# VH-VL binders against NAD kinase (nadK): the designs that were tried, part 66

Target 1, 268 residues: NAD kinase (nadK), of Syntrophomonas wolfei subsp. wolfei (q0aze0)
Amino acid sequence: MKIILVNNRFKENTEKKAQEIAGQLSALNVEVIIDNGLDEPYAGTVDFIMVLGGDGTMLRAARRYGQRAIPVLGVNMGTVGFLSNIEINELAEYLPLILREEYSLEARMMLEVAVFQQQSLLTRVFCLNELLLRSNSPRMLSFALEISGQKLEPYRGDGLIVSTTTGSTAYSLSAGGPIADPQLDAFIVTPVASHIINKRPLVVSPEREISLHLLEEREAIIGIDGQIKMDFGAENRVLIKRAPHPLLMVNLKAKPFFTSIDRSLQRQ

## First folded at step 2 (VH-VL)

Design k26 (framework fv_oberotatug)
Fold by ESMFold2-Fast, scan of step 2:
Structure k26 (fold): chain C 268 residues (1-268), chain A 124 residues (1-124), chain B 107 residues (1-107)
Amino acid sequence: as target 1 above (268 residues)
Amino acid sequence: EVQLVESGGGLVKPGGSLRLSCAASGFTFSKAWMSWVRQAPGKGLEWVGRIRSKTYGGTTDYAAPVQGRFTISRDDSKNTLYLQMNSLKTEDTAVYYCTTEYTMIDGSPYFDYWGQGTLVTVSS
Amino acid sequence: DVQMTQSPSSLSASVGDRVTITCRASQSISTYLSWYQQRPGKAPNLLIYAASSLQSGVPSRFSGSGSGTDFTLTISTLQPEDFATYYCQQSYSTPYTFGQGTKVEIK
């Protein structure tokens, strides 16, 4: 068995903890590859991915490995989040179940984001939470939204979020989007500070293709999972569709999504 | 306490081969990233290449002058690092040092321990 | 490849002097820079890592500063054992590269 151990090298003591866990796994005849962000994603075949950290580390792991259809387990290391399943102090208890493949998998949809300049593809990325289009200056954006060939009336405002259901509790929530059951597959389209009063969040089929482009020359950016940023101008177009593979999240213990989000909302 | 001891250096003719060894003690060798650095007589330091721990895939990187001719390997059961040098050139004449390569949480790698070096002379 | 250039290539100083050595990278390397000391006939030893962090066991008279492309190593009060060659090294990208060295000689 070969496991990728993903950690955040910039968090306190995470490098030491990752190496400690790797040693424990090696003692159980598990081959371990550590991914702490120093290099490109591991290119070889692996059986399992263990993510040590909070939601941010899981989002990075999902972008790097999510399309490979490999089980991914989130192990929380003290940060509050929605994407971990067990705590670090529970790992020893659950490790025998991991090694015997005695767990269930929850499929979480991902976005495929393709950015074009004219008709040429500039980049293609995958993400678990959302794509954000936003202004990078005090000026509002004017932009076009098209859903499966249907052209909507122009948008004016600070931007737009296209989110997965997993991402419904991330930036989309902050912008006024609905909370979605992550077991549903859907795109959530949430305007950011829309100047037009009739623009409401949309919940659309994940079979839809969504496109965005600017109607005026503006300073704008595309953000991916709050971690990747790229410049976006009037010569650019972005296409968003369901990624070919969902992220396969390991479920070792019941995680009560609705009660967890309800408690979280009391603080917001 | 940490010690790195290089061996295997000597006189070799151009086109020849030589294998260097570095015996490590005083730390957990199997978890360490290791590098080779060389220094031609009277010249400065030049990085040769590195090998990651098995946990990080055991992969290697090389400087362009040695790529395709030199191979770095490790035997964790013997706490030993190796440098296999093939198709040796007079320009490869140098003292070869093995080093531990440490990576910080802030991401800045550095060579914290060095061996005493072993001299390789490539001459007729 | 990132090219590292040190200045001066050599300098003469007396015990008690303040010595400054500079290192310039051909592109920005953030703080991914280390300084090493090599005494005659000896292996190099690490002095400074991450541009400004003093290695354990290294005397406090050594300090490093800088970020991006320009870096300095300072020896505040030169001691007899400090007459050596000093090297900067970038670890921002492979291949790792060293400066050409700065020899600190007795005046």
Scores: ipSAE 0.000, ipTM 0.384, lowest interface PAE 18.6, mean pLDDT 86

Design k27 (framework fv_oberotatug)
Fold by ESMFold2-Fast, scan of step 2:
Structure k27 (fold): chain C 268 residues (1-268), chain A 123 residues (1-123), chain B 107 residues (1-107)
Amino acid sequence: as target 1 above (268 residues)
Amino acid sequence: EVQLVESGGGLVKPGGSLRLSCAASGFTFSKAWMSWVRQAPGKGLEWVGRIRSKTYGGTTDYAAPVQGRFTISRDDSKNTLYLQMNSLKTEDTAVYYCTTEGYFDWLPSHDYWGQGTLVTVSS
Amino acid sequence: DVQMTQSPSSLSASVGDRVTITCRASQSISTYLSWYQQRPGKAPNLLIYAASSLQSGVPSRFSGSGSGTDFTLTISTLQPEDFATYYCQQSYSTPYTFGQGTKVEIK
């Protein structure tokens, strides 16, 4: 068995815990690869991915490894979040189940984001929560949204979010989007501070292809999962579609989504 | 251990030029986004500009007061960041800090700072 | 440009006190906010990033909260080494901008 331990290099306690866990797993004849974010993703074949940290670390792991159809377990290190399944102090209890492959998997859709300059592919990235198009200056954007070749009336405002159902509780929620059951596959298209009165969030089929481009010269950025920023200008176009593979999240214990979300929102 | 060491500061007359260097060690410099931040004596922090890693195009951004006068560049083979300062003004007098701004797929933050180098622009 | 305003500009406190510093952005910056500590004669040190994430090696008495335009840094039990100037900074849009700073002084 070969396991990747994903941790945050900027959290020293997590790095030390990753080394400790790697030692314990090696004693059980498990090969361990530590990914602390310093280098490119591990290119070899692995059987399991264990993410040590909060939601941010899970989002990074999903971008790096989510398309490989490998089980990914979120282990919470003390930060409150939605993407972990067990706490670090529960790991010893659940480790035998992991090694015997006695767990279920929950599939979470991902986005494939392709950014073009004219007709040339500039970059392609995958993400678990959302793509954000936003102004990088005080000026509002004027931009075009196309859904499966259907051209909508132009948007004017601060930007737009294209979210997965998993991302429905992230930035899309803050911008007025709906809370979605993560068991559903759908894109949620949420305007950010739209100046057009009747622009509402849209829930569309995950088989749709979404295209965005600027209609006027403006300073804008594309944000991915709140962690990656890319410049976006009038010469650029972005295509968003469902990624080829979902993230396979490990379920070792039941986590009641709706009651957890309800309590989390009431605490704010 | 991460270290950033600035050099090249000193006294310069208004209208003059100066080049600052920042030697980086203890991390993969080529993957990092790098920034310059300055602090005038007894004043607060002011972001000067940044340069992205080559993976993200190696592009630069600047604050308005320095746009057109300052240029940020990097030499990944030497693990060194540069700030070329032209047409210096008395209001450019400050301690200049070299800082990291994040790694390829992490949220930008100024994680590591050098000790700073003083630039004094005076007649 | 996004303007960052801190409150208060200075405060006096005793060891053991709970200290709260606020930061307001002139427009929504989501959670693209960091907090820095600068001790006299030293370079700044990152405390909090992404509004609420504690930097590695930073004591747990420091915490951050907020989103949008209003942000708070809290020191739950002030220690002698915490007498310093604190800065918030937005990284939502360029140019990145800092608050004016809050000096935490011995009472």
Scores: ipSAE 0.006, ipTM 0.431, lowest interface PAE 10.4, mean pLDDT 85

Design k3 (framework fv_oberotatug)
Fold by ESMFold2-Fast, scan of step 2:
Structure k3 (fold): chain C 268 residues (1-268), chain A 124 residues (1-124), chain B 107 residues (1-107)
Amino acid sequence: as target 1 above (268 residues)
Amino acid sequence: EVQLVESGGGLVKPGGSLRLSCAASGFTFSNAWMSWVRQAPGKGLEWVGRIKSKTDGGTTDYAAPVQGRFTISRDDSKNTLYLQMNSLKTEDTAVYYCTTDYFDWLSEGAFDIWGQGTLVTVSS
Amino acid sequence: DVQMTQSPSSLSASVGDRVTITCRASQSISSYLSWYQQRPGKAPNLLIYAASSLQSGVPSRFSGSGSGTDFTLTISTLQPEDFATYYCQQSYSTPLTFGQGTKVEIK
């Protein structure tokens, strides 16, 4: 068995723990690859991915490895979050189940984001939470939204979020979007501070294709999972569709999504 | 360990120049957006400016009070950030902090990693 | 420029108290808001980013809320190490701007 250990060197003091876990796995004849974010993603085949950290580390792991259809387990290191399944102090208890493949998988949809400059593809990335289009200045944006070839009336405002259901509790929630069951597959399209009163969040089939472009030259950016930022101008176009593979999240322990989000909202 | 260490602060007369350095270790500096933030004695925090990674264009942005007088640069081969300060004024007296502005697993514009600061005193 | 105004400028509290600090932006900044803690003579520490996301290693008694123009930092059960100055900061547009700070002092 070959396992990737993903850790966040910058926010967590997790390097020592990753080395300890790697040693334990090696003693059990498991080959371990450590991904601390400094190198390119491991290109070889692996059987399992273990993410040590919080939600941010899981988002990075999903971007790097989510399209490979490999089981991904989130192991919480004492931070609050929605994407981890077990705590680090529970890992020893669950290791035998992991090695015997005695767990269930929960599929989480991902976005495929393609950015063009006129007709040329500039980049193609995947994400678990959302794409954000926003103004990079005090001036509001004027932009076009097209859903499966259907051109909507122009948007005016600070921007737009195109989110997965997993991302419904991230930036989309802050912008007024609905809370969605992450086991549903859907795009959530949430306006950011729209000047047009009747622009509401849309819940759209994941089979739809979403296109965005600016109608006026403005300083704008697109953000992906809050981790990648790209400049966006009037000659750019972004195309968003359902990614070919969902992220396969390991479920060793029941996680109470609805009670967790309810508690989080009452604390705010 | 992830660290930022500033140096180059000191006493300078109005109209003078200083160059601050910030040595980075423990992370991939070339991928990071870097900012300078200052704090005048007994006052609040003030953003000075930033420099983007080369992948994101390597461009710089500055706050109005320092525009045209200060220049931010980086040397990725040395993992070092610089702040060249020219035409210094008494109101530039502050502790100057080096900080990461944006990284692959940081939210945009949040300053996660901070140095301990270096004091710049402009006297007259 | 986006102006950030905090209230109150200072407050007195006791260990165990619930403390609330507010931050108002002069225009909508969506959720591009961070909160920092600074103890006397020390560099600031990031507590909250993206308005409500808790930075790794920060105790769960800290929470952030809000979007658009109105934001709140809450400390549910004040501890001795929490006596410090707190700053909000917007990253929606350049120049990046901080609030004036809120000093939390021992009552």
Scores: ipSAE 0.000, ipTM 0.485, lowest interface PAE 11.8, mean pLDDT 86

Design k4 (framework fv_oberotatug)
Fold by ESMFold2-Fast, scan of step 2:
Structure k4 (fold): chain C 268 residues (1-268), chain A 124 residues (1-124), chain B 107 residues (1-107)
Amino acid sequence: as target 1 above (268 residues)
Amino acid sequence: EVQLVESGGGLVKPGGSLRLSCAASGFTFSNAWMSWVRQAPGKGLEWVGRIKSKTDGGTTDYAAPVQGRFTISRDDSKNTLYLQMNSLKTEDTAVYYCTTDTWELLPEYYFDYWGQGTLVTVSS
Amino acid sequence: DVQMTQSPSSLSASVGDRVTITCRASQSISSYLSWYQQRPGKAPNLLIYAASSLQSGVPSRFSGSGSGTDFTLTISTLQPEDFATYYCQQSYSTPLTFGQGTKVEIK
């Protein structure tokens, strides 16, 4: 069995814990690859991905490995979040189940984001939560939104979020989007501080294609899962689709989503 | 261990020049956006400027009080950030901090690691 | 430029108290707000980013809330090490700007 341990390159405590866990797994004859974000993603085949950290580390793991159809387990190391399944102090208890492949998988849709300049593809990336288009200056943006060939009236405001249902509790929530059951597959399109009356969040089929471009030259950025930032100008266009493969998240213990989100909203 | 170590501070006369360095270790410096933040004695924090990673365009931004006088640069091969300060004024007297603006969790320009700071005193 | 106004400029509190600090932006900054703690003679430390996300290693007694123009930092049960100055900071647009700071002093 070969396992990738993903940890946060910027959090020293997490790196030391990853090394400790790697030693424990090696003692059980498991081959371990450590991904702390400093190098390119491991190119070889693996059987399992264990993510040590919070939601941000899981988002990075999803971008790097989510399209490989490999089970991914989130192990929380202190800060509670929505993407972890077990706590670090529970790992020893659940490890035999992991090694015997005795767990269920939950499929979480991902976004495929393609950014163009003129007619040339600049980059293609995948993400678990959302794409954010926002102004990088005090000036509002004017931009065009097209959904599966349907051209909407121009948007004016600070930006737009295109989110998965998993991302419904991240940026989209802060911008006034709905809370979505992560077991549903859908795009959530949420305006950020729109200056146009009746611009509401939209919930659309995950089979839709979403296109965005600026209608005037402005300083803007595209953010992907809060981890990739790209300058975006009037010469650029972005195309957003459902990614070819969902992230396969490991369920070792029941995590009641609705009671968890309810408690978070009372504290937030 | 993430570490930022500033150096190059000292006493300089008005109109003089000084170059600050920030040596980074423990993270992939080439992927990080880097900022300088200063704090005058007994006062609050003031952002000086930033430099983006080369992947994100390598561009710089500055606060109005330093625009045209200060230049931020980076040497990714040495994991070092620089602040070249020209035409120094008494109002530039402050502790200067090197900070990281990392993307790890969210698309914002927040400062998640800070150096110890280096004192720059501009006085006759 | 986005101006950040903190309230109060200072407050006196006792260990165990609930402390609330507010920050107001001169224009909408969505959730692009961070909170920093600076203990006397030390460099600042990040507590909260994206208005409500707790930085790794920061005690759970710290929490942030708000969006748009109005933001709040709450310390649920003040500890001796929490007597410090707190700053909000917007990252929505350049120049990045800090609030004036709130000094939390022992009562």
Scores: ipSAE 0.000, ipTM 0.440, lowest interface PAE 12.4, mean pLDDT 85

Design k6 (from o1 with heavy chain D101E L102Y G103L Y104W Y105G D106S S107Y S108D G109T Y111G E112M Y114V; framework fv_oberotatug)
Fold by ESMFold2-Fast, scan of step 2:
Structure k6 (fold): chain C 268 residues (1-268), chain A 125 residues (1-125), chain B 107 residues (1-107)
Amino acid sequence: as target 1 above (268 residues)
Amino acid sequence: EVQLVESGGGLVKPGGSLRLSCAASGFTFSNAWMSWVRQAPGKGLEWVGRIKSKTDGGTTDYAAPVQGRFTISRDDSKNTLYLQMNSLKTEDTAVYYCTTEYLWGSYDTYGMDVWGQGTLVTVSS
Amino acid sequence: DVQMTQSPSSLSASVGDRVTITCRASQSISSYLSWYQQRPGKAPNLLIYAASSLQSGVPSRFSGSGSGTDFTLTISTLQPEDFATYYCQQSYSTPLTFGQGTKVEIK
């Protein structure tokens, strides 16, 4: 068995724990590849991905490996989050089940984001939570939203979020979007500080294609999962589709999504 | 293990030039967005500028007070970040810190996780 | 540019006290806010990122909250090593900007 351990190099506790776990797994004849985020993603075949950290580490793992149809387990290292399934102090208890492949998988949709300059593809990335278009200056954006060839009336405001259902509790929630069951596949399109007060979040079929472009020269950026920033100008267009493969998340114990989110919202 | 070490600071006259260096170790430098942050004596922190990784276009951004006078560059083969400072003014007197702009040492956008010890630049006649 | 304003500019406190520092942005920056600690003669250290996420290795007595324009750093039980200057910083838009700093001094 070959396992990738994903951790954050700049979090000392997480790096030390990753080395410790790698040693434990090697003693069980498991081949371990450590991905600390600073190098290219491991290109070889692997059987399982174990993510050590919070939601941010899981989002990075999903971008790097989510399209390979490999089971991914989130192991929480002390930060509160929604994407981990077990705590680090529970790992020893659950390792036999992992090694025997005794777990269920939950499929989570991902976005495929393609950014163009005119007709030239500049970049293509995948993400688990959302794409954010936002102004990079005090000036409001004026931008066009097109859904499967249908051109909507122009948007004016600070930006727009196109989110997965997993991302419904992330930036989209802060911008006024709905909480969605992550087992559903849908795009959630949430305006950010719209000048038009009756612009509402949209819930759209995941089979739709969504495109965005600026209607006037403005300083703007595209943000991916809150972790990647790209400059976005009037010469650019972004195309968003459902990614070919969902992220396969490992369930070793029941995680009650609705009671968890309800508790989180009451603490805020 | 992850560390940044600045060098090249010193005393210069107004109108002069200096080049600062920042040696990176313990991480894959070529994947990191790098920033320079300065702190004038007894004052707060001021962002100077950044350089993106090659995968993100290798572009630079600068704060208005240094635009046109300072140039940030990198040599990924040497794991070294540079700040070329031209047309120096007395108000450029500060400790200059080398930082990773983003938490992961890549183009993730969550602040400045790794800082060097700083190098002092004094601009006086 | 996004202006960051901290309150207070300085405060005096005793070991064991609860300390609260506030940071206000001149426009909404969502959760793109970090908090740094700078001890005398040392480089800054990242304490909190994404408004409320605790950096690895930072004691749990530090916490951050807020979104949009109003943010708070709280030290629940001040320790001797916490006497330092604290800075907020936005990464929502360039140029990146810091607050003016809050100096936490021994009473």
Scores: ipSAE 0.000, ipTM 0.410, lowest interface PAE 15.4, mean pLDDT 85

Design k7 (framework fv_oberotatug)
Fold by ESMFold2-Fast, scan of step 2:
Structure k7 (fold): chain C 268 residues (1-268), chain A 124 residues (1-124), chain B 107 residues (1-107)
Amino acid sequence: as target 1 above (268 residues)
Amino acid sequence: EVQLVESGGGLVKPGGSLRLSCAASGFTFSDAWMSWVRQAPGKGLEWVGRIKSETDGGTTDYAAPVQGRFTISRDDSKNTLYLQMNSLKTEDTAVYYCTTDELWFGDSYYFDYWGQGTLVTVSS
Amino acid sequence: DVQMTQSPSSLSASVGDRVTITCRASQSISDYLSWYQQRPGKAPNLLIYAASSLQSGVPSRFSGSGSGTDFTLTISTLQPEDFATYYCQQSYDTPYTFGQGTKVEIK
């Protein structure tokens, strides 16, 4: 069995804990690869991915490994979040179930984001939560939104979010988007501070292709899962579609999504 | 939008102490890792140290030349970063900048925003 | 400590020129490298992070490349405002270290 431990090197406690866990797994004849984000993703075959950290570390793991159809377990290291399944102090209890593959999997859709300069592909990335297009100055953006070849009326505002259902509780929620069942596959398109009062979030089929481009030269950026930032100008076009593979998230214990989000919203 | 304003610089004698402040606005200060970077007159940039967010333990790291003499702290309620400088040496004469440490892949840091700097002169 | 060495220490160029600055790390730092520009009398500003990612608001004439130990900053068509000192910086390990700087001066 080969397991990747994903952690954040610059959080001292997580690096030392990852090394400790790697030692424990090696004693059980498990081969361990530690991914602290510094090198390129491990290119070999792997049976399981264990993410030690918060939601941010899980987003990085999903971007690096989410398209490989490998089970990914989120292990919380102190900060409450939506993407972890067990706490670090529960790991020893659940480890025998992990090694015997006695768990269920939940598929979470991902986005494939392709950024072009005219007709040339500049980059292709995958993400679990969302793409954010936003102004990088006090000026509003004017941009075009096209859904499966259908051109919508031009948008004018501070930006736009294209989110997965998993991402519905992240930036899309802050911008007024709906809360979505993460077991559903859908794109959620949420305007950011639109000039038009009745501009509403859209929920569209994950089989649709979404494209965005600026209608005027403005300082804009695209953000991916809040972790990747890229300049976006009038010569750029972004194409968003459903990624070929969902992230396979490990469920070792029941985490009731609706009651958890309901409590969170009552306290905000 | 993001503003960092350093203050507290001035003339101090060798062996003396000085406290620098950096007032931050336009971003969520409590979530940010912050650094101090200095530049001696006519010389290059030198990293002094950093402080992590409280969520990440609020720990500090320092470059060897200042270890044991300088202390970085923060007051999130006031959106202010501090650099306490003790046992100052003539080699500490520099413009001191505060910076925001932006995350890449959640674990790499680069200096996204810089203040205008405050001059510290250590001279007899 | 990771040592960063820039080449050249200074260069003279004319508006419209293509300018190339190199930076070498004493050990592999993957893509944990940033480039900064400092105009005379001003604070530094970020140009490039993660070796090749252009910071928002920075003109497209700036580009970065490289990985491991060898890195390059390129200015495709030098403008008057580009006469400045440029620094590379590694964030692979603490202490964070800067190159010694490259001054781009008018011919």
Scores: ipSAE 0.000, ipTM 0.435, lowest interface PAE 15.3, mean pLDDT 85

Design k8 (framework fv_oberotatug)
Fold by ESMFold2-Fast, scan of step 2:
Structure k8 (fold): chain C 268 residues (1-268), chain A 124 residues (1-124), chain B 107 residues (1-107)
Amino acid sequence: as target 1 above (268 residues)
Amino acid sequence: EVQLVESGGGLVKPGGSLRLSCAASGFTFSDAWMSWVRQAPGKGLEWVGRIKSETDGGTTDYAAPVQGRFTISRDDSKNTLYLQMNSLKTEDTAVYYCTTGSEWLFDYPAFDIWGQGTLVTVSS
Amino acid sequence: DVQMTQSPSSLSASVGDRVTITCRASQSISDYLSWYQQRPGKAPNLLIYAASSLQSGVPSRFSGSGSGTDFTLTISTLQPEDFATYYCQQSYDTPYTFGQGTKVEIK
């Protein structure tokens, strides 16, 4: 068995913990590859991915490995999140189930984001939560939104979020988007501080292709999962569609989504 | 564009206080861990301290020479980082930089985003 | 605290030279080491992170190597814009610490 351990080097003691867990797994005849984000993603075949950290580390793992149809387990290192399944102090208890492949999988849709400079593809990335288009200056944006060839009336405001259902509780929620059952497959399109009174969040089929471009030269950025940032100008266009494969999330322990989100909303 | 702009530096007497500000734009400030780094005239770089994002606990860490005298804070609603400097000493004379790692370095603590610096002179 | 020591403190070189700067940590820091360039009157610029990863936009003549306690920054063929002060920095543990700097001067 070959397992990738994904950790966040930005957090204290995470590398020491990853090395400790790698040693324990090696003692059980498991080959371990540590991915701390510095190198290119491991290119070889693996059986399982264990993410040590919070939601941010899981988002990185999803971008790097989510398209490979490999089981991914989120192991929380302290901060409660929506994407982890077990706590680090529970790992020893659940390890036999992992090694026997005795767990269920939940499929979570991902976005494929392609950024173009006129007709040339500049980059293609995958993400679990959302793409954010936003102004990078005090000036609002004027931009065009097209959904599967249907051109909507121009948007004016601070930006737009295109989210998965998993991302419905991230930036989309803060911008007034709906809370979505992550078992549903859909795009959620949420305007950010729109200056047009009747612009509402849209929930659309995941088979739709969404296109964005600026109508005026402005300083703007595209943000992906809150972790990747790239400049976006009037000569750029972004295409967003459903990624070819969902992220396969491991369920070892039942975590009720609705009671978790209800508690989270009660606190703010 | 991604920018950090420091302000609040100036001349102050030993034992005095100053508050430095760092205005951030062009990135998601609320998710960023922010640091202050200083450089005395003609000397090397010295890390002063950092503050984590609120999602990571909002905790602060300081280098020993400033511990107990300096306080780092942030106002995410204003995209602004602060350094409150109390009981200033002549050896605190330096250019103070605010700095952070970009979002594509989120899991590695390297500083690729720097302000222009603000000079603090502590002299009688 | 992890102490970082650079050598040499300064060196004189000519355009086209191969320049090597070393950095030693007082304890193992794995590959949690970054290299910065600072030109006079300017803020530092990140060159290398994770001991050997080249920062986007940095020329390929810069390279880093090492792990544990011993690290090296190499400039394969020095250019006029490379006359600057270079700093290593560990981020393995807080407080983050910088080396004292290496000044690369015109011969």
Scores: ipSAE 0.000, ipTM 0.442, lowest interface PAE 12.2, mean pLDDT 85

